Miniprotein binders against Uncharacterized lipoprotein syc1174_c. Designs and how they scored, part 9

Target 1, 342 residues: Uncharacterized lipoprotein syc1174_c, of Synechococcus sp. (p08452)
Amino acid sequence: CAVGGYAGDALPLARAIASVSDRLITHPNVMNGASLYWPLPNVAYVEGYALDRFAAGDWQLQPVHCNRIGLLLDAAIEPELRIRHQQVAEAAQATLGLSVTAAVITDAPLGVTLRQADSGSTWGTIDRPDSLLRAADQLLKAGCEAIAVIARFPDDPGAIALQDYRQGQGVDPLAGAEAVISHLIVREFQVPCAHAPALQPLPLDASISPRSAAEELGHTFLPCVLAGLSRAPRYRSATESIAESIRPESVDVVIAPETAIGGPGILHWAARGIPILAVAENRSTLDLRPVDLGVPVQHLQTHLEAVGWLAAYKAGLDPAALSPGDRRLSYLNHSVQQATSG
Below, E stands for the ipSAE of ESMFold2; O stands for the ipSAE of OpenDDE; V2 stands for 0.75 times the mean of E and O plus 0.25 times the DockQ between their complexes.

## First folded at step 2 (miniprotein)

Design L1b (from L1 with Y27F L29E F36Y W38L E40Y E45L K61A; at its last look DockQ between E and O 0.53; V2 from the best seeds 0.00; counts 0 for: pae E 6.2 > 1.5, pTM O .550 < .8)
Fold by OpenDDE base, look of step 3:
Structure L1b (fold): chain B 342 residues (1-342), chain A 81 residues (1-81)
Amino acid sequence: as target 1 above (342 residues)
Amino acid sequence: SPEELKKLAEEIAKKLAEELGVKVEVFVEVDGNRVYILIYVDGKLYLIEVEIDPSDPEKLAEEIKKLIEELLKKLKEELEK
């Protein structure tokens, strides 16, 4: 049973799902707890663009023993901060046994900028995507199989948005720009990629949300990125004959927030007839009229219910058998009413 | 729907391309209640992140439109330098 997870940014949830599944396929954001990572042997760390290509049936996922990781460093990173990231990578080799085989500094500053619109929406820009791609190409030519990108982000991505995020409110102002960086590399080169922002250490905030606190415990997000990339499945075209590959047909269940049910990835899974577990996360039932996805969507209130559903399914049960109520058998060729008139 | 959002983003990007006279590539990703719109214009990549209010898809469309207009304005300012 492979579980496709667009489940929210919760390493605990990923751990729970992974325990009741043969394999979990999940987005980096679910696994990225900055300095707090947990190795899960049956989790496939798959970048968002790659997940969409996988759902669409264009790509297949090749499980690996390990990847040779290339470290891509933005030229805009200050020398001291660069050394810290290098030390993390070296420590990951020495202590975790990860293969970080090459490093490159971009030939130009990537020029990451973050802006907040008047609506509160955030947007990011990369001035030199060409430099990013050239650096990635160099690493790949050197035999790297996955790319860890470290871009220099602004230290003050709008004090208010960052503070709100630190309080467990609002949107991560960095998330969008991070996604851009990884998507570009994955799209262009069809390789596993993840991003860790290079930021100056923020002042200690004792009021930080426990959910956000993991991001501030370390000097960098690089440890979790390297851990994820080290065993990330490689991306191959669906037309290739790959032994022991993960194909969309091997996905038994998709879990997504109820708010994501309309997403393009979910639509691809729906089109394949794969069961979708929509989790409301105690948010008021969005009057999302169930988009008739043409497939059975199970609406669940909590992630615990999703884990329970998966456990039942893995046990070969109809999960609905755990719900109260009597199910009567319906005959296709006999109406139940004829038996009482005799 | 995310498909409608994708279509909207593509339409807006096409309009952007026409206005700027540049090739625009648009990618839309939906993560939970967030929509990421990647706009590649003239060798630069722009990301728009929009929080989906599923209760008001029209408002979301209008917000995306505003964000793209802001991006257009920025791009015009950058191209004029």
Scores: ipSAE 0.024, ipTM 0.346, lowest interface PAE 6.0, mean pLDDT 74
Fold by ESMFold2-Fast, scan of step 2:
Structure L1b (fold): chain B 342 residues (1-342), chain A 81 residues (1-81)
Amino acid sequence: as target 1 above (342 residues)
Amino acid sequence: SPEELKKLAEEIAKKLAEELGVKVEVFVEVDGNRVYILIYVDGKLYLIEVEIDPSDPEKLAEEIKKLIEELLKKLKEELEK
């Protein structure tokens, strides 16, 4: 489930859904904005690539009591900023009881760059993905079970995309590159991974969006990533016999933004015949765009409708019975000719 | 679809490898409402991120083509040095 364009802005939704479900599986960005303030015992913190492998039926999720976390620091991070992140990890151990057992600085600057095209699309580069993977390998060989990555991202407060995001008008320009960094490690090593960017402080903007302010003023980032990773389930082959695993066959419902219903993960869930709730509210105040992909989904206007749908479903009700309108009995044993009215 | 994503990755990899004369690996993935194109060229990773517009599928293909052309121009300049 991808909700909103801001880290942690989906926590109210996650709390509501978690209250009406046996278990909620969600990616790190849904919880990273506030997961340590509102812990949810039935929520599984799963990276996006792993969610796609899970949806495809390739992987299953193994719950854990506690992961030993490795801290991976980009060599491009300035010494003072690196020390700050080390202090944050140590503070998380001291105040939250998390296990951050090893740290590694990459053997070369990762060289992350980002640009926005005129079309509104973004593109970026990572000069040294090999250095990232070597550092991850070192942490895993040292006994780490999950990896927190801190990469140095470019400072560009004058960029249009960043200005739009700060005003609540666009998507986080960093989100794609952050996803790719954790994705590389998950794909290579099949371990829980999440990223927190290292950035210089931005200048004060009195008109900044409250959601962007939450990120910039320290309500999010590394401590939430560490908290999420501490109990993130491990990724195992679906062919393995594992006690207490979460299997793709046990998924009852998928909730996604309407714009995402054409994606591979959603198509895998649709092929299993489970309900897909496509929520228009993820597009904010914009009108719903028609979705013409031939995938059967249930279109909902608001998150409240999705929560209500789930509550009815969990209670053993057909949620359609709570919607206005008549429903008529259908017979399966009629001739090719339509049944006459009666 | 997964099949279309694989075909797109293969087409991008072939075009870049042919134009640049180096090994190119391409992965195309979808996460939420975004398409991510991950391109490994000469040991360096390039990321292209494009928003899915379900009302205009042709716009996605056009945007990807434009960004690949921009990347190819930049890579040619870099390799000439």
Scores: ipSAE 0.262, ipTM 0.692, lowest interface PAE 4.3, mean pLDDT 76
Fold by ESMFold2, look of step 3:
Structure L1b (fold): chain B 342 residues (1-342), chain A 81 residues (1-81)
Amino acid sequence: as target 1 above (342 residues)
Amino acid sequence: SPEELKKLAEEIAKKLAEELGVKVEVFVEVDGNRVYILIYVDGKLYLIEVEIDPSDPEKLAEEIKKLIEELLKKLKEELEK
């Protein structure tokens, strides 16, 4: 049975979940640890737009043994940095046995800009999305089956947000723009796609969090992106007849951060009536009952509880039986009391 | 909800097209606790990212309106006579 919908940022967690599941479907951001790669044979690497199409029932996933990967490089990348990324891709192919078979430089700089507004919101511009899509089309016509995008991003997208992220606080200031770039390609061409931004190395900072340090040690996420794309399932219309496809009906459990529960993908899973595990990520000082978003989910405090939940489920147990508290039978024709937050 | 997001995108596209007199395409995406508004104007893509506050969903609508009005003013200035 398949486990789908995991969202979060931990390769160790993905390893634990994969060890207690038949198959794990997850987002590239979960699997990307820059140079700290670990292979997971039962994990399907699926881009966020494709996850939404899969959850909606519009797409099915076709497993593959490997994809022919094309490199899509932004014309704005400085020559020295471009050569470094080319060397990384060639090294990944040589040391991991990947198939990176074509490369293209966009016909114009993509013009990625991004900044924080005074309100804390992020806004930006991609000047040449047409150039991005034309380059992707060239790679596909050359026979590539998956696309790795390397776009030149601003090195300082918001100094306060970047410094907070390096200290283990806040969110990755680049993640939204990275997701949009891969989204554009997957929406247009329906192929596996992931993004590894081209950035100059950051100055050394002894106080950065270990997770942020892992991203900086590799200079780029490209090796992890390539490894993930090599085995990424292909996206096919749900109406196509494909042997041994992964269909949304085969998903048994969805695991997501509590902050992600309102998303369109989660609503589709809720409509199918499968268990949704909402993880608070060890926020023990926040003991409030979650806001009622109209989505029936199982709230968990830690990721360890999610792993235990899955282990019990795979063993054929009702995972709720492992939790403290009384489970009472109720008559179907009585009123259900609703809890309110203070 | 997904239907409300689709209606929001259609409303934004209509407003911008009426005010600018040009073709506008809008898509709204949600990823985690963030809303992304993708706005195509004359082949150029504008991206607006807003965080969802689960405790105050009306704040989301107000922030989006504010950012759309700022974008509209910027685009009208680019069409300076």
Scores: ipSAE 0.137, ipTM 0.598, lowest interface PAE 6.2, mean pLDDT 71
ESMFold2 (binder alone), look of step 3: mean pLDDT 75; pTM 0.686

Design L1c (from L1 with L29W F36L W38I E49Y K61A)
Fold by ESMFold2-Fast, scan of step 2:
Structure L1c (fold): chain B 342 residues (1-342), chain A 81 residues (1-81)
Amino acid sequence: as target 1 above (342 residues)
Amino acid sequence: SPEELKKLAEEIAKKLAEELGVKVEVYVWVDGNRVLIIIEVDGKEYLIYVEIDPSDPEKLAEEIKKLIEELLKKLKEELEK
């Protein structure tokens, strides 16, 4: 599964949730496939490390009108492939009105290595994170406010995993390596950052999954990254006094896959005492076995139930009131045996 | 549990730091199967991100060790170049 990895992959869900919330804050992976085709004015594009810092209460989010985006290109990218990405950035400026104000090529190949373990897990490393960070620093000193990274990924990192993903099965084999790139830049510079992998075109497959086809046709890579970064809120210390910021204490509800309950981000939100909606239908690991981590959550079977829950909550209703049957009073100093049904 | 995974990650990091002579930090998420390994060599940080099934703690330690050893070999090759 690659939520946000295909054009429009998560858009129906994002639209439904956005329609019943004052503001939706979501990871780039949820929105990357959708940003170009359906504007959602109340949705914020926030990178994973920043989302965790926000959940921890360390950062607040400052809305922006438009970010000046810097394009960071891995020196390992072949000239023709680099020109393709250059043209995409220029096309985004011309047709979408985005501001891509500077580009830099790293001073050394980044050396992205991607492998699949015997267990089927995927992983990645970057040989030259120092080169990545120097390039990012150059863009920020040139006045860029957000960074789009294009790193050269190995072609065919795992033939079976990639083929399964192209047919709409399994997880994105690139996801593990992608997390490292934006994490490094956001951790170091506290600016919006997103990554698009540079890969050689794959052979034509007439039977390819529609979602994988959307990704390979360029719908979910650099154009969506640039669109998302253009309006991505800036990361500011929670100790700063900033007008019109989004603060972690203003978050009312968190929706997460059931398998994500117990992760660091979820635990930070749980500590704030806000409702956690655990959705069984959205299983990111493809592991159907539930894990009981002792954290109070609202367990839901489907995303439709989550949308209904949010609609009731936003309307000022206890969502439990929409369940069949009447609820009875619970006494703090006595059993419900005293309660009488009317 | 999150606490048990945190202890496992700390034990693996300590053991590998002693065996390999580098600073090692390991972060293990319980929200599916995420592991982040941070290695400090000569004042620079290198990151390895891997997705695993934490059902076998011994395989986790062995897999992390192999990944760190691979990175260290690449760094030595680069220094000799």
Scores: ipSAE 0.000, ipTM 0.322, lowest interface PAE 11.5, mean pLDDT 72

Design L1d (from L1 with E25T Y27L F36W W38Y E49I K61A; at its last look DockQ between E and O 0.53; V2 from the best seeds 0.00; counts 0 for: pae O 8.5 > 1.5, pTM O .554 < .8, unsure alone 69.355 < 70)
Fold by OpenDDE base, look of step 3:
Structure L1d (fold): chain B 342 residues (1-342), chain A 81 residues (1-81)
Amino acid sequence: as target 1 above (342 residues)
Amino acid sequence: SPEELKKLAEEIAKKLAEELGVKVTVLVLVDGNRVWIYIEVDGKEYLIIVEIDPSDPEKLAEEIKKLIEELLKKLKEELEK
């Protein structure tokens, strides 16, 4: 049983789901804990755009022993900060046995900018997507099979947004920019890609949320990105004959945040008749939307309920048997007249 | 131009903030005839990809506005339930 997961921003949830499934296919955000990562042998690390193409049946996932990772560095990264990222990559080779085979610096600064408007809203741009794509192409021509991107992000993406996030409130102000960068590379080259922002170390904040604290334990998110990419399945066209590939037909259940149910990937799963568990507590949803929402889904309140549902399903049970209440058999052609006991 | 896209992003962010009364984050990426718009609204994330002829900036702006209006309509409908 393969479980498709858009569910959660938490490594603990991925561990729980992975324990009750034969395979978990999940988005990088679920596995990314900056300096804190946990190896899960039955988890497929799949980028969001690739998940949608997989759901659509356009792509299949090829399990790998390992990937040769290319390191793509933004020219905007200061020399000292660049050396720190290089040292992390070299340490990952030496200590973790990962294959980081090439590095490229972009021919121009990528120009990631984040600003706060007078309305309090934040907006951002990337100035040089062309430079990003050229650097990725160079790594792929050198024989890299996955790409780790390090873009230079503003150190203050908005004092309020960053402060709120550090207090466990709101959304990561960088997450959207990361997603755009990875989606662009995956769309263009059909390769595994993940992003780690290059930031200056933040000052120590004793009030930081435990959830956000993992992101500040190291100088970079690169360790978890490299760990994920090292065993990420490769993306192949559905028409290719690939031995032991993961196909959409092997997916038994999809877990998504309730907010993601209108996404194209979810619509494709619904069209395939795959059970969709919509979890209400999850706020982290990246949806590629064109407009529509009319999918029958099972609504759950918590991730614990989703794990319980999966455990029951894997055991060959109707998960509804674990829910309180009497279920009566309904006849398709006979209205059971409830005998009104007069 | 990158400057026009920045202005458009600011307009989108302002419109979303005013209409929804929530925190809004917008990121815009332009690559040739492709415009990528990331939108975060009250913890919900959206990625819009628009493919349009870059030689027609008015049409591009109109298409982006239309997509944002469609998104806003959906978000309003979800908030009213």
Scores: ipSAE 0.015, ipTM 0.284, lowest interface PAE 8.5, mean pLDDT 74
Fold by ESMFold2, look of step 3:
Structure L1d (fold): chain B 342 residues (1-342), chain A 81 residues (1-81)
Amino acid sequence: as target 1 above (342 residues)
Amino acid sequence: SPEELKKLAEEIAKKLAEELGVKVTVLVLVDGNRVWIYIEVDGKEYLIIVEIDPSDPEKLAEEIKKLIEELLKKLKEELEK
């Protein structure tokens, strides 16, 4: 299940959903921001590639009490900025009770580059994914069970797109690179992974969106990443026998934006016959829907409706009864029904 | 090479933006024998992974073009609805 969009907006929704569910499995970027100030004990942070493997039935999730976290630091990080991230990690260990047991600096700069065309489109590359993977391997061989990646991103990637994002008008232009970094490590090593980009502090801007401001507080994003990784479930092959594992068969409901319907994870959930709530949230400008792939979903206009649906489901009600309209019975043996003309 | 990958990423972004009339984000990288192509358009994210034959870079370019054309067709159908 992925709840996309703005990281700051997702935390209030995650708190609401967690209050009406036994467990919530969600992507780490949904919980970015102020998660270190409001613990959510029934929420499991699962990286997006691992969510796809879980939906497909290839992986199961092993709950943990505490992961030994390894820090993976991009060689491109300036020494002063690296020291600040080290200090934050040591402080998080001391104040939050986390286990940060090893650190590695990559053997080459990762080389994240982003460019923006005059049209506003963005493109880029990551030059040394091999250096990233070698560093991750070293941490795992040292006994780390989860990896926090700190990569040096351009301070002003696509300045126009960044300005739009700060004003609440678009998506985080760095999110793609962050996702690819975590996907690479999870695909290759099957371990919990999240990223915290290393940026110089942004200039103050009193007009930025409150949602964007939550991401810019402080010097680094690292504390919330570490908190999420500390209790992130471990990814195990579905064939392993693990006590109290979370399996895809135990998932009762999937909540996704309407724009995510048709992705491979959603298709796996649809094949399992699990209710899929497709939330439109922002329909005021366009009434867009993904191409219909025959996926049976329940369309909802707001996230509040999704919370209501879950509350009814947990109470043992049929949430469809909250919708207007009469429900009519059909006979299973329709061959004996009265013949109709027309 | 890294310069060829940057050119590919720019070409994909330009083609998608022109054909769809919207802003896009494209990232390309190579990990061993695999090429990763991340695409974001209109809030939707796509990840394409191609296993390359290191002995035939022309075949790689053709496979990537085919996959991008298929994605473009799918995206146009979604936007026209």
Scores: ipSAE 0.197, ipTM 0.656, lowest interface PAE 4.8, mean pLDDT 69
Fold by ESMFold2-Fast, scan of step 2:
Structure L1d (fold): chain B 342 residues (1-342), chain A 81 residues (1-81)
Amino acid sequence: as target 1 above (342 residues)
Amino acid sequence: SPEELKKLAEEIAKKLAEELGVKVTVLVLVDGNRVWIYIEVDGKEYLIIVEIDPSDPEKLAEEIKKLIEELLKKLKEELEK
């Protein structure tokens, strides 16, 4: 998941992990960063609420040939921006061969608002989730199997938080609202869903972080969402008998940022005895943050180490065998003592 | 109302940031008789869903306050461990 990070920031990592995995299951935010420029055929596009339900053992993932995508457009979007998003969907059909079979405009503006306090904390609301759900229901009744949501976001969602993000600091202030929008639809309808915000262009900033520039230049945009949703597995109850499915019991390893440890999804994986690789968010050697997890995890300093761990594991090796130093036998009926041999 | 919802989100964000000494993201929306509260603290995400009779707004405010206090206690315990 890309919570607390930049959309698309993890694409190089996703590519590396995908190259040493039979299948990678990950959040849309990980792959929406320019995934169209570098296809990942073994990566499953799964929304955050669905990932939690999957980890809990409540849902299983059904692979699909191709989803019929519905385009849900916020009534708050100005006509010019609405036409732009319509053109993007039509271009995706023409150039990528995607199936975007229906579109609907919400019957009321969704009313997304975001503000920031002097402390840097961000807060906001979504005024009309009922309109969002009615539009989603209409698309599903028209035969759509996945939903792409385009909501109108404020052009000034908290000037300081936005400026910090543009300079490579902090989290995307829009990420929380985007998560709530897709979570709401996934929870109510159990269908693949992802969101792309509708925003007016920001003024040119020559000093902008390359990661933020990628989003503003359209690298992490609606076409990636549509491509991901086109092949996103469907969410089915774990109690259903489905011939070919991805079940939580098939998961070998979980990789998560240290800051995500302790969340419900991670706790479910820990309860299953799945190895959890916790990767440090801060690469500083002076990170004195206390341990915030009471279950066994493997703490790693870098994502490169996580990739190496996976490669060793897939090769049938104990990853500890690739670290420096000798390993000694442990005896159940014997005290194990490290030999001091000079 | 939308204005009451915005004020509630602001109050939750302010209280959590002040008590925990960290940046917090808070989003609130209402769907029928359900209130969805998304909270991000130190990279960790929490989604709280409150189901309350919409005919009793004082009970809704009291229930939200109780859940925020419960979350605050849990987060403070983690910070002190």
Scores: ipSAE 0.357, ipTM 0.769, lowest interface PAE 2.6, mean pLDDT 76
ESMFold2 (binder alone), look of step 3: mean pLDDT 69; pTM 0.581

Design Q2
Fold by ESMFold2-Fast, scan of step 2:
Structure Q2 (fold): chain B 342 residues (1-342), chain A 90 residues (1-90)
Amino acid sequence: as target 1 above (342 residues)
Amino acid sequence: SPDQLRILAYLIDFLAQLLSQGDTDEARLLAQMLRWLADLLNRGDPSRVQELADRLDQIADELRSGNPDLAREIADALNQLARLIRDLIS
């Protein structure tokens, strides 16, 4: 989940957390917002399904120097819009030095549709997942090591959820559908994958939220996805012996919005005894609290408190020791405490 | 049979509909996966059905290993679906 419910708009938070951690592992949506404007060399760009497998202890992350990226284009994209995305990928190669080595157009339109639950959460479905997977397979057989997917999403600028998001209310209605696309590829092929939607430009709105304007006016776009994928760690079985891997047992802390829980991964981290920092300030339309699932968490009011908590923890301190107030010894044996409290 | 695969797909869509009414990322992820499985079954492609049954078992085990009471019933339902799929294709 992003700060304030805006997927991809959490770079200031990611930057602050990265500054007080040895390594930050985060979802592409957190870094795709503006990662090119402020590089973070200790941040690992990891897709959601892969994060869940990592948390489960099934996968480990292998750092890479550079991935050869394949560009997967939905057949549903109009020719002019497809050419624009092709030009963006070529521009990223020319100006950022990225390796986008092959492109493929799906053999059928993917048929992306969006749904919304009564809770306000959104998700998507794909009519032709078989076409998506065949295209991905072609790119991998051509030597690609990561896949960038551009799928045609519904435009509908009059939709209430999209209008609310543009005005700084609610969450990105596209995020759920994007997750389906990358999850399918990562699950099938175990390679880094991220998605950028193909959409027609939205009408100018003078009152648009600055965070939404950043996404629409070019502060966030396909080159951020490509840059993230170029350095995305590879997913390897946890049973493999790999010299410089990031292993799930090396994770110290998980940070999540208090009103949302991030997938099966949170449950696995809780089972491993990893501290979970639940931040109240991080608003989300997914109104599920850790208490609903019986997950023990450290409740925090603000992201600034989370940064402070991490700094203290990394320094070997009990974060509670930085609060004003006396702390007294707790005896396991009441009779022993009474005998010694003379 | 093709009719049995279509019936199974309808049951999976129904379960996905119920799960999508939940507020968890787990419920949304399961709904997405179940709809994908329903799509493959409706297309009558049994070659990938066994692989999907294996993946449903993996998801069920993953949820159960986290030990929340909520996820255990969902995990049990996924194991049952995987078993029905294997029985149907055998």
Scores: ipSAE 0.000, ipTM 0.185, lowest interface PAE 15.3, mean pLDDT 71

## First folded at step 5 (miniprotein)

Design L3 (from L1b with L47F E49T)
Amino acid sequence: SPEELKKLAEEIAKKLAEELGVKVEVFVEVDGNRVYILIYVDGKLYFITVEIDPSDPEKLAEEIKKLIEELLKKLKEELEK
ESMFold2 (binder alone), alone request of step 5: mean pLDDT 73; pTM 0.645

Design L3a (from L3, 24 letters changed)
Amino acid sequence: SPEELKKLAEEIAKKLAEELGVKVEVFVEVDGNRVYILIYVDGKLYFITVEGDPEKLAEEIKKLIEELLKKLKEELEKSEE
ESMFold2 (binder alone), alone request of step 5: mean pLDDT 73; pTM 0.639

